VH-VL binders against Eukaryotic translation initiation factor 3 subunit M (eif3m). Designs and how they scored, part 28

Target 1, 160 residues: Eukaryotic translation initiation factor 3 subunit M (eif3m), of Schizosaccharomyces pombe (q09722r188to347)
Amino acid sequence: DDEQSFAFLLEAVKMDNSTADEAVRELVQRAVNSPKYFFFDDIVTLPPVQQLEQSTLQLLGILSGGMTDDYVSWVAENHAHCQHQKFDEDAIARKMKLLTIASLATQAPNNTLSYGDVAKSLKIDENEVELWIIDVIRAGLVEGRMSQLTKTLSIHRSSY
Key: E = the ipSAE of ESMFold2; O = the ipSAE of ESMFold2 at other seeds; V2 = 0.75 times the mean of E and O plus 0.25 times the DockQ between their complexes.

## First folded at step 14 (VH-VL; framework fv_axatilimab)

Design j3 (from y3 with light chain S28D S31D; at its last look DockQ between E and O 0.94; V2 from the best seeds 0.78)
Fold by ESMFold2 at other seeds, look of step 14:
Parts: structure tokens; sequence; C-alpha cells
Structure j3 (fold): chain C 160 residues (1-160), chain A 118 residues (1-118), chain B 107 residues (1-107)
């Protein structure tokens, strides 16, 4: 199965600093393209990953701690790099929106995240915000309750 | 209304360094996602992209000119500066700055003509 | 570098004519292509981005089409103000490169 294969590959690269370049690149490609993988600090800190080219390291840094605007700026200059590395630009764009909401939720004062702040950060219409919040909750990154009356997400837990 | 305007010398001698300033209004490089680029056009010839600078200070250069170009920004003055070293008569062109939207130059300055001659 | 070849280099047409301009990329550019209009003595103006998306404020007589390496700008009914040189430009790979231009002259 592909999920166990990915876990095996990640553990193999963690255990051996001299892991073959092809295996390291496969790990990165699968991680950035995966709709279910979100914790890029685990990858960006690996010594063989740190030897990859700067464009890839920039992307991993964005996935580890950036927001959607960082990705949009990066990808506008890196379309060819994504094609060559087989990075799925749309899958990564979706992941970045989920990670951005998770980051906003972790930093939200009084555990309350406004829909306006989400819409501004994702550069989307406010009427789209609830669909994205549902997705971030289903991804397991945030637990909370939405309120149409106050246009807010009340956060119970954020794991990102 | 978004506007950009290029300023700098109209005449430069060979080997000198060209410094061009792009002053803009209607947007800010403090806003996330904003970028400004430089493009030149020799008289009667096609356009040539030179460099881009992003709000987060990421910079991208035309590789054929990379060792001659430096791009920087002053966010508080709404300015982007391009420096090109070792000018040659072949560098005679109109130089434009432009705002980038999703990687496309959607608003351009009027351009400034730079002549490189002995 | 990705070479962008435009054809024709120039053309003459009458008001009301349908005009087509082609742009050929030396490799697939995945629709990361823009079209610009440049009138004499003026800066370029963006017409089309992402191969087929019309920029805000651009008349609907302009349209873009194509994919892969082959792209086309069409002016469905040429107007006197459309006298200009048109450039394609790829934004897929660094360096961004422009076509050589197509000069459109009104008869």
Amino acid sequence: as target 1 above (160 residues)
Amino acid sequence: EVTLKESGPALVKPTQTLTLTCTFSGFSLSDRGVAVGWIRQPPGKALEWLANIYWNDDKYYNPSLKNRLTISKDTSKNQVVLTMTNMDPVDTATYYCARLDLGYMDVWGQGTMVTVSS
Amino acid sequence: DIQMTQSPSSLSASVGDRVTITCLASEDIYDYLAWYQQKPGKAPKLLIYAASSLQSGVPSRFSGSGSGTDYTLTISSLQPEDFATYYCQQSYSIPRTFGGGTKVEIK
C-alpha cells in the first residue's frame, strides 16, 4: 500500500544520512503531492534533504512554516521546476490553504478565528471560507465550531 | 489607480554602472504577494526580461545578465532599484518596470530611454 | 532558454478584418503564456494571460487560444486603435522570453 510504502521510505531516510538521492527525491515528491501529509518539519530537517537544490528547499520551508502567499509567489517563478520534479502545483496549493488556516487557528487570540481573516489570508471570497474550514477540520489539523452568526471559528484544538 | 514610473540617466558611458529607480503608487511592497519586475527593449527589437523582486525580498534574474544585475527595494518609499554594471552600447534600450500579478506583467511604467555611448 | 517564434512578422489588414497571430514555443510551456499590445512610443499593455484569459478592460474582440507549443491571438474585428505591435511571452521558465513581435498595420 502507498501509505505504508511512504512511512517505510521516510523511516529509511531518517535512519541513513547517505540514502540514495533518488529515494530522497521520491520521499519529497510524495510528501509535497500527498493530500494527507502536513508535517514538513520532519522532512526539511533531514540531512540528505538539506542537500537538495535551493528551489526545493524553499518549497519545503514554505510548507513547514509559510502561508499561501509565500507559495503563490514561489510557484510563479518555479513552474518549470515543479514540472521537472513532478510536483503537483494544484495539490500543493490546496495543501497550503489548509496549512494557512491551521497556522491562523494556532495563533488566534481567544481561540477565535474570524472568517474575514481567513478570506484575507487565502485571498478568497468570504462565502468560500466555510468550505475550507470544513476541509481543514476533516484533515485533522483543527477541531472547532463554526458560527455563521458571528462569522467565526471557535477553536477547541489545533495540532499544527 | 496603479502607476509606475522609471527614472535614471538618459546617457551612460561604456563600462559605467546604470542605476534605475522605479517609483510606484496604488500598491505597496509591504502587501503580501506583490512583485515588481524590470524589462528592456532595444530600439526596434523585442522585449527582454531582466529581473523580478517580491514583497518577501525573493529575487530572480535573467541568467544571461545575472552577474551584472542587482535588484533591491525600499518598501517605505515605494521604490524598486535596478543596478546594471559594465554597460555597453548593446545595452541601449528603453527600460520598463512593471507590477507582476500571478507572474504576468499587468501594469507597466512609461519606460525610460537609456543610451550607452562613448 | 525557451525560444518564442511569432508569425507573421508583419501584416496589413482593413478595419473589420479577422486577424490571427501565432506564437510557437520551442518546448511545452503549459499555457503559461501572455499576449501584449504595444502602440508606437508606448509601453506594452497586457491583453491575455494564461494563454486564454482576457485581462480586465481589454475589448472582447481579443481572444487567445492554443496549448502545448502552439498559441494564437485573434482579433475578431480589427479596429483603427488596434494598430500596434503584438508580443507573446512565456512565464513558464526562467528567463521569461518574448516573441519577436507582429506588427499590425491598418490599410
Scores: ipSAE 0.768, ipTM 0.902, lowest interface PAE 1.1, mean pLDDT 92
Fold by ESMFold2, look of step 14:
Structure j3 (fold): chain C 160 residues (1-160), chain A 118 residues (1-118), chain B 107 residues (1-107)
Amino acid sequence: as target 1 above (160 residues)
Amino acid sequence: EVTLKESGPALVKPTQTLTLTCTFSGFSLSDRGVAVGWIRQPPGKALEWLANIYWNDDKYYNPSLKNRLTISKDTSKNQVVLTMTNMDPVDTATYYCARLDLGYMDVWGQGTMVTVSS
Amino acid sequence: DIQMTQSPSSLSASVGDRVTITCLASEDIYDYLAWYQQKPGKAPKLLIYAASSLQSGVPSRFSGSGSGTDYTLTISSLQPEDFATYYCQQSYSIPRTFGGGTKVEIK
């Protein structure tokens, strides 16, 4: 299935620094487009990946440590690159929102993340925040409990 | 409430370097996602994009002018500076700076006319 | 570079007329297109972004349509303040490029 074939491709690229350019590009394309793949440090550090073009390396850097605003700025200058590389701009935008919440959760003081901080970081209406928090929990990036009374997420665990 | 204003010399001699400053208010380049760009318009002719600079210091240049252009920012002064080397009479134009929102130039300065006399 | 061919170069119209301006890209630009209005001696003003989205504060008589390579700005009922030059601009590929402009004049 797609999960097993992706894992096999990732392992193949890890084993061989001389991996064919087509295979490396397929790995990157599948990783950035996948709704289930979130851990881009594993990809960015691969020597064959580091040989890819600057625009692709910028995107992978954003996915490994950036926030949604980094992606919004990058994509505004890289629409043609995304089209050429078959990067799904909307899939990546959604992934960046989930990764942003996970990053905020990891940094949250007293393991408490306010809905206001999420809304500000994602540039969304505060009444939309709860749906995104549900999605980040479903993705396995964050464990915690939401409170409508205090408009906060009490964080038990963040995997990101 | 958002405003931008271009400043610089009105007259430049051929081969000289042009330095233009965009001073803005109502927003900051420390605000995530924000960018400022430069565009020029020769008298009676179409607009030409020159360069963009982003809040995170990412920079993008028109490839046909890349070797002549340098864009920089001073976030504490709310300024963006464009430098263009080796000016020629064909570079005579009104130069605008503009804020980008989601990649679109949503607020423009009034422009400054730069004449390059042979 | 993506060439933007704008037509007509000029047109004459009366207050109340429906005005249509066309912008043709030399290749697909996937709706990454803006429309600007420019009055003499003034900077351009953004009207439409993303091919069809109306910028805040712009009257609803302005609309954008099209896809692929073919894009259109429509003014449904021309007003006295709409006499200006209009430019399209693609933001799909670097360099961003503009059309040559369409001057809308009083008939």
Scores: ipSAE 0.688, ipTM 0.876, lowest interface PAE 1.6, mean pLDDT 92
ESMFold2 (binder alone), look of step 14: mean pLDDT 93; pTM 0.945

Design j4 (from z1 with heavy chain F105M; at its last look DockQ between E and O 0.97; V2 from the best seeds 0.84)
Fold by ESMFold2, look of step 14:
Structure j4 (fold): chain C 160 residues (1-160), chain A 118 residues (1-118), chain B 107 residues (1-107)
Amino acid sequence: as target 1 above (160 residues)
Amino acid sequence: EVTLKESGPALVKPTQTLTLTCTFSGFSLSDRGVAVGWIRQPPGKALEWLANIYWNDDKYYNPSLKNRLTISKDTSKNQVVLTMTNMDPVDTATYYCARLDLGYMDYWGQGTMVTVSS
Amino acid sequence: DIQMTQSPSSLSASVGDRVTITCLASEDIYSYLAWYQQKPGKAPKLLIYAASSLQSGVPSRFSGSGSGTDYTLTISSLQPEDFATYYCQQSYSIPRTFGGGTKVEIK
């Protein structure tokens, strides 16, 4: 029911450049907070979304092409904005870690991403990396094979 | 060891532009997630935040002063520069630069006193 | 702008005393609050961030608490080096704003 409501809202905004401001803000709020939505290129480029305030546009830009550190810097100056827009800071932080791994996977030389590079980019302990990689694979953003022996992810596909 | 040091003129005339430089070591603005900010304190008064600049060149200003403030960085020199236009005697203060980490000012310079007087 | 009101503006205390300083925000700041110590002629030093998190290298006699609009800095057993002015500062909304300070003096 929530998935159907979101899909309806997304399609309505895609098809109608004059969509009411309240509906556009609801779309953005739901997309940003959703643990299942990852492809913000499709949202940030929508004309009615581009009419939103600068802080929201900055966040959508980070979600469409940035990394965890971009978000951490942005949120440090935008706590009040998140409260006013009902953006869940922790949900977004988690999403940004997944998107960061997906970005690293796309850029990885020889389709091999080291756990060390992941740990550095996410600013986490290396022993936490495999759990995050499992999550990014379950999210459908990356396909690959983990090796604890070499501490690497061999990438078959990255959808990001 | 993280250190920051402010430099600039000790005396400025009303209407002139103040330029302050923060030179720092022990970290770099190429370090993702790091920022440097400026804060001032008039003699015997409370602190007032002025501006922040982030590693990715994002900038934030105190709205009450934003028409007068410009912040910039030179990452290769480990420097951040604050420019404040149209100085007035009420702007007499000690000016500090500070590192921000996770949005909090964790290391401060010793400050530089700027007096605005004709 | 969010106004930060500290109380008391000054207090006198003896070494060993428990000291409590309060900070009231004009609206909810969701625990995005820092406490600073400033000694005469020196820059502020960060003590507490995120309302209750102790900065590295700060003695455990310092603690922060509170939520919403009401925040407290506590020094459990005042030491000679703790005589200073203390400031709260909210980092919830731009502009970041500081309280007016609380001067802690030797009785």
Scores: ipSAE 0.792, ipTM 0.909, lowest interface PAE 0.9, mean pLDDT 92
Fold by ESMFold2 at other seeds, look of step 14:
Structure j4 (fold): chain C 160 residues (1-160), chain A 118 residues (1-118), chain B 107 residues (1-107)
Amino acid sequence: as target 1 above (160 residues)
Amino acid sequence: EVTLKESGPALVKPTQTLTLTCTFSGFSLSDRGVAVGWIRQPPGKALEWLANIYWNDDKYYNPSLKNRLTISKDTSKNQVVLTMTNMDPVDTATYYCARLDLGYMDYWGQGTMVTVSS
Amino acid sequence: DIQMTQSPSSLSASVGDRVTITCLASEDIYSYLAWYQQKPGKAPKLLIYAASSLQSGVPSRFSGSGSGTDYTLTISSLQPEDFATYYCQQSYSIPRTFGGGTKVEIK
């Protein structure tokens, strides 16, 4: 089970500050590429992770608190770094869109997030927004109800 | 209409510091995702990338020049400033600033010629 | 640093000719490549980004192709206004590097 293997690796790195550099890099690679891992504060704060390259630390910071545009700007200067570290640029781009929606949902006034605000933040066509909202709900980051009449998401719960 | 314009001295003596200002309009560095970069071209020679600065203040420098270059922005003035220390006659070039969109230089200024000579 | 080798260094062609310019990278650049046109005394103008994407406002006679280390700019029917020097530039790795240029002369 890849989830169990990842959890074991994370706990091993947390408990042993002398963890081998290869294990730390594997942890980071798996976390950034995983379609199911979203909580990067747990990783970015680990002392062995803090010793990694500045480009990697920038990416982890974006994943822990940034938006899609932060990633798009970073990757434009870091294509070679991604290739060298085996970071999947497209997987991370998708993750950033989901995290951006989750962040918008947490901050939405009156627990209502407009499709227009999502489209602007993700720089996508408004007609693509519902598919992304479905994905963020399936990821367990947001609980809510879509309204085609008002073009909004009514938020019941946000886990992010 | 997106425009950029370089300004600075036309003549610099060896060892002096060059300061170039890029003034632009039609976009802002408060706009998420945009950047401005500097590129130079010695007379009759190929282009050489110098530095980029992003809307979020991330900065990237050509490693061969990294100890000589400083890039900064003033978002309220729509300006980006490049400082290059210890100028030498080989640094004689036309200096351009350009906007980056999705990591590519889509609009360029007209360039400013800088000659480094005694 | 990634070296960009551009060929030919110059060429002469007639209006209406199909022109191709080649750019060879010293290692894989994964299609992170741009093409620029520069006329004498003027700033470069972006033609192609991401190896094959046409910049808005650029005539459709310009096209880019290639992958890996080998990239090509094609002008399908050369026009009088296309006399210029053309540069490739990789955006894969820092520092961004440019090819040496190809000067296209119209007969």
Scores: ipSAE 0.791, ipTM 0.910, lowest interface PAE 0.9, mean pLDDT 92
ESMFold2 (binder alone), look of step 14: mean pLDDT 93; pTM 0.946

Design j5 (from z1 with light chain S93D; at its last look DockQ between E and O 0.98; V2 from the best seeds 0.80)
Fold by ESMFold2, look of step 14:
Structure j5 (fold): chain C 160 residues (1-160), chain A 118 residues (1-118), chain B 107 residues (1-107)
Amino acid sequence: as target 1 above (160 residues)
Amino acid sequence: EVTLKESGPALVKPTQTLTLTCTFSGFSLSDRGVAVGWIRQPPGKALEWLANIYWNDDKYYNPSLKNRLTISKDTSKNQVVLTMTNMDPVDTATYYCARLDLGYFDYWGQGTMVTVSS
Amino acid sequence: DIQMTQSPSSLSASVGDRVTITCLASEDIYSYLAWYQQKPGKAPKLLIYAASSLQSGVPSRFSGSGSGTDYTLTISSLQPEDFATYYCQQSYDIPRTFGGGTKVEIK
């Protein structure tokens, strides 16, 4: 299956710093496009990965520590790079929104994240926020309880 | 209301360095996702993109001019500055600054004409 | 660099005419294309972004279409204020490049 194949590829690149360039590029392509992979610090720090194009390294840095606006700015200058590397711009945009919510959740005072703060950070209408929060919970990045009455997410756990 | 205005010398001599300042209002480069770019237009000719600078200080240059261009910003002053070294008569053009939003130039300054002549 | 070729270079039309301007990219630009209007002595004004999306405040007689390498700006009923030069611009790759322009004159 694709999850098992990806995990083996990642471990192979981690064990062998001289891994073939094609395998390293496949690892990165699969990681950035995957709707299920979120922890890019494990990839960006790999020595063979650090030999890739600067545009690719910028993207991996954004995925490991940035927010949605970092990606939107980067992709506006890198559409051709994404096409050439077969990076799925929309899949990455969606991933960045989920990662942004996870980052906001980790930093939320009193473990309470308002829908208003999410809407502002993602530059979306507040009425769209709840669907995104459902998705970030389904992705396993955040555990918590939504309140329609207060329009907040009470955070039980965040992995970011 | 979003406005941008270019300022700088109208006349420079060949080999001099051109410095242009874009002063804008109605938005800030502290706002995430925002960028300002520079575009020039020689008299009677097509537009040519020069450089963009983003809120997070990422910078992009036209590769044909990269060794001659430097773009910088002062967010507290709502200014973006472009310098272009070793000016030549072929660089005579109207220079525009413009806001970049989602990859497209949605608001432009009025432009400033720069003539390069001995 | 991606070359943007506009046609025609100029045209003359009457008020009420339908005007079509074509922009050809030297390679696929995946609809990352804008159209600008520039009146004499004025800065360019964004009309269309993402090939077909109408910028806020632009009259609905302007429309954009196309994909791949071939893109079109259409003015459905030309008005006197539409006398201008029109430019396409790709935002797919660096450097961003513009077409040579199409000058639209009112008969």
Scores: ipSAE 0.765, ipTM 0.901, lowest interface PAE 1.0, mean pLDDT 92
Fold by ESMFold2 at other seeds, look of step 14:
Structure j5 (fold): chain C 160 residues (1-160), chain A 118 residues (1-118), chain B 107 residues (1-107)
Amino acid sequence: as target 1 above (160 residues)
Amino acid sequence: EVTLKESGPALVKPTQTLTLTCTFSGFSLSDRGVAVGWIRQPPGKALEWLANIYWNDDKYYNPSLKNRLTISKDTSKNQVVLTMTNMDPVDTATYYCARLDLGYFDYWGQGTMVTVSS
Amino acid sequence: DIQMTQSPSSLSASVGDRVTITCLASEDIYSYLAWYQQKPGKAPKLLIYAASSLQSGVPSRFSGSGSGTDYTLTISSLQPEDFATYYCQQSYDIPRTFGGGTKVEIK
C-alpha cells in the first residue's frame, strides 16, 4: 500500500534522528510529489530533514507556509535541482495552488472568500476558480459552500 | 511602461569596489513573483549573468563571482543595488539590470559602461 | 556550468531570406531557453522564451523550436531591422549562461 509505505517511512524518520540519508530524501521526494500530502510542518521540522540542501529546505518552507508566487519564484531558479531530486514541478505547482486557497480560507474575514481574491492569489482567470475550489474541498482542506451568484466561498471549516 | 536605468561610476581603479544602482518604474518589487537581475557584457563579447534578487528577498549569484557580489533592494525607492569587490581590468564591461519574470529577462536597462583601469 | 554553443558565429543574408540560428546546450535544459536580439550600442531584447513562446510585441516572423540540447531560432523573410546579433540563454540551471552570439549581417 502506497499510503502505508509512506506512513512507515515517515514514522521511521521520526523515530531515529540518524536515519540514512537515502531514506530521508525518499521521504521528502514522496511528500512533495504526492497529490495527497499537505502538512509539511511535520516534515520540515525533522532534524534529519534539516541537514538537506538549502534549495530543498527552501521548498519545504514554501510548502509549509508560503503561497503560489513563492513557489513560482523558487522553481524559476531551481529547475535543475528539481530534476536532480526527482521533484515533479507540475505536481508541486498544483499542490501550492490548493495550499494557497486553504491558507486564504483560514484567514478569510467573515468566513467568506471571494473568487476574485482566489484568482488574484493564484494568478488565474476568475472563471477557473470554481474548479480549484472543488479540488481543495475534495482534498479535505476546506469545507464550505460555493455561490456563483455572489462569486464567493462561505467557509464552514478549514483544517490547514 | 516598464523602464530600468543603471547608474554608477564610469571608471574604477583595480581592487576598488564597484557599486551600481538600478532604478526602475512601471513595476514594484512588492509585486509578488517579480525579480531584478544584473548581467554584464565585456566590449565585443558575450553576456554574463551576475545575480538576481526577488520580491521576497531571495538572492542568487553566479558561483564564479559569489564571493565578490552582493545584491540588495530598497523596495520603497524602486532600487536594486549591486556591489562587486576587488575590481580588475577583466571586469571592464557594460553592466545591465533587467526585470526577471517567470525566469526570463523581459525588460532591460540601457546599460552603463564601467572601465577598470589604473 | 551548462555551456551554450551557438552556430554559426556570423552569417550574411539578404532582406527576404530565411535565417536559421542554432544553439546547442552541453546537457538537457528541458526547453528553459530564451533568445535575445541585440543591436550595436543597445541592450538585448527578449524575442522568445521557453524555447518557442513569442514575447509580446515581437513580430511573428521570429520563431523558436527544439528540445533537449538542440534549439533553433528562425527568422522568416528577414527584414532590414533584423540585422543584429542574436544570443540564446538557458534558464535551467545556475549560473544562467548565454551562447557566444550569432551576428546576422547584410549580404
Scores: ipSAE 0.711, ipTM 0.887, lowest interface PAE 1.4, mean pLDDT 92
ESMFold2 (binder alone), look of step 14: mean pLDDT 94; pTM 0.948

Design j6 (from z1 with light chain S93A; at its last look DockQ between E and O 0.97; V2 from the best seeds 0.84)
Fold by ESMFold2, look of step 14:
Structure j6 (fold): chain C 160 residues (1-160), chain A 118 residues (1-118), chain B 107 residues (1-107)
Amino acid sequence: as target 1 above (160 residues)
Amino acid sequence: EVTLKESGPALVKPTQTLTLTCTFSGFSLSDRGVAVGWIRQPPGKALEWLANIYWNDDKYYNPSLKNRLTISKDTSKNQVVLTMTNMDPVDTATYYCARLDLGYFDYWGQGTMVTVSS
Amino acid sequence: DIQMTQSPSSLSASVGDRVTITCLASEDIYSYLAWYQQKPGKAPKLLIYAASSLQSGVPSRFSGSGSGTDYTLTISSLQPEDFATYYCQQSYAIPRTFGGGTKVEIK
């Protein structure tokens, strides 16, 4: 029911660019907090969204094309903003790790992403990388084959 | 080894503009996630945060001073510069630069005393 | 702005004493709080971040606790090098604000 209500809200804001500020804020809040929503270009380009606070627009820009380090730097200055807007900092942090892997996958030379590069970009232990790669594949952001022998992800497709 | 050092004039006249330079080593503002900030302390009083600048050039200012402060960086020189306009005797303080990591000031310079007086 | 109220403003203590310093925020700061030590003529030194996390190289006699609006720095057994002024600072909201300080003096 949460998926259905979010989809209706998104379509309502898309259809009526004069949508009330409260509905636009609810859309953004639910999108940034959702473990299932990843494509923020669709939201950031909406005219009523562009009228939101600069801090919110910065976050949407990070979610649209940034990396984990961009989010970590932003949130360090925006804890109160997150509380006021009801943005779930931990949910967004997790989303940013998945989006970072997807971005690395798109940029990977020879369609091969090393576990070492993932660990470095996410600032995690290399032994944690495989679980994150499984999650990014489950999210539908990346398709590929994992190899523990070479510690790489061979990329078939990245949607991000 | 992380070090920071403040430099600038020790004496400034009222209404003049103060320019302070933070020169640091042991890290770079090209390193993702790193930031440098400025904090001041009037003699015998509490610390007051002024501004932060991040590796990606994001900048944050104390709102009570925002129209007087400008922060910038020169990554190639390992420097951060703070400019504060319209100085007043109340601005007399020791000025510190410090590195931020995850939003906390983990390494500080020794500070530079700035006196604002005719 | 979030006001940080430190108590006491000063205290006298002997080597070996347990020292407790409190910091009260004017609103919930969700544990985004640091403690600094400052000796006369020196820059502040970070002791505790995120309310309770000990900074690298800081002795284990220092500890931080608290949540919401109420935070505490504890020195379990005061040493000669601990006579200093201590400041809390919130990193929850802009502007970052510091407490007024607690001066720990030799009795």
Scores: ipSAE 0.798, ipTM 0.915, lowest interface PAE 0.8, mean pLDDT 92
Fold by ESMFold2 at other seeds, look of step 14:
Structure j6 (fold): chain C 160 residues (1-160), chain A 118 residues (1-118), chain B 107 residues (1-107)
Amino acid sequence: as target 1 above (160 residues)
Amino acid sequence: EVTLKESGPALVKPTQTLTLTCTFSGFSLSDRGVAVGWIRQPPGKALEWLANIYWNDDKYYNPSLKNRLTISKDTSKNQVVLTMTNMDPVDTATYYCARLDLGYFDYWGQGTMVTVSS
Amino acid sequence: DIQMTQSPSSLSASVGDRVTITCLASEDIYSYLAWYQQKPGKAPKLLIYAASSLQSGVPSRFSGSGSGTDYTLTISSLQPEDFATYYCQQSYAIPRTFGGGTKVEIK
């Protein structure tokens, strides 16, 4: 469906640096808004993407390696840019929380991520952390075992 | 308690460069997500936004003041510095620094009056 | 630049009155709007952010409403400490812009 058409668009732009600006902008818009696309290194490095507006490139950099605080700071100065580009601020905010957990998981010492660290990084109550961890596991970004007894996630795999 | 305080000259001659320092406490620009901005208010007139600087060194400027403004930070000193070149009597104003929270100025300094006159 | 037009520029009211101040944006600002109170010789104080959210420590007699281009600050029962100048400010687009102010005076 829309996932297959996005995948074809992404592969077309990857294979041909001369892709029209409209198609490149559509690729970026769909990628940032998609609840299922998470790996922005593949997009930000594309030569035709590098020619886009600096605000858009800044967002793609945040999506490829930043955390929630980076996005919250950026969007506070870029509401009008998001409206003009048709970037869905709420969809991106949700994606950034999932990517933040994935980033914390990849860097967690001893493959153990505390719920406290997640709560602090996402600025949420600790009692909400398990729901976000379930979501990040369902998104395929992290594999692991939750323990409410120790309030930790034991990480088996992190693909981010 | 969050506090901010502006410092700099009270009198500047036309064409000179104004340098203002905002010294703050109760937060740090080493903390992720924090920002500081500058706003001015000419006597009896409305407020005008000048510039913002973020913890990650991202900077945003009022386009109407083009290349006259430079904002920088010294995180170790809890300071933000604004420079404004080619001062003119119309730039006479009270200058405020303020902290940004989610894009809104939630804590302001008391302001410093800068008069531009020969 | 987005122009912010406040109405009225001044008003006179008595303690206990309901006061309404209007802010009109030159284009849709999607509720990215703040209200500030400024007393003579003092810095502005944030009252309302995101059009309708009350800043911590601000009395509940203050409220904000509106959407699109039209926004309102309401003081439900004016108190002596509320005589001040009020400014709206949009945070939707660069540059951030302020309204011209509304001075609330005793009647």
Scores: ipSAE 0.795, ipTM 0.915, lowest interface PAE 0.8, mean pLDDT 92
ESMFold2 (binder alone), look of step 14: mean pLDDT 94; pTM 0.949
ESMFold2, look of step 18: ipSAE 0.797; ipTM 0.912
ESMFold2 (binder alone), look of step 18: mean pLDDT 94; pTM 0.949
ESMFold2 at other seeds, look of step 18: ipSAE 0.781; ipTM 0.906

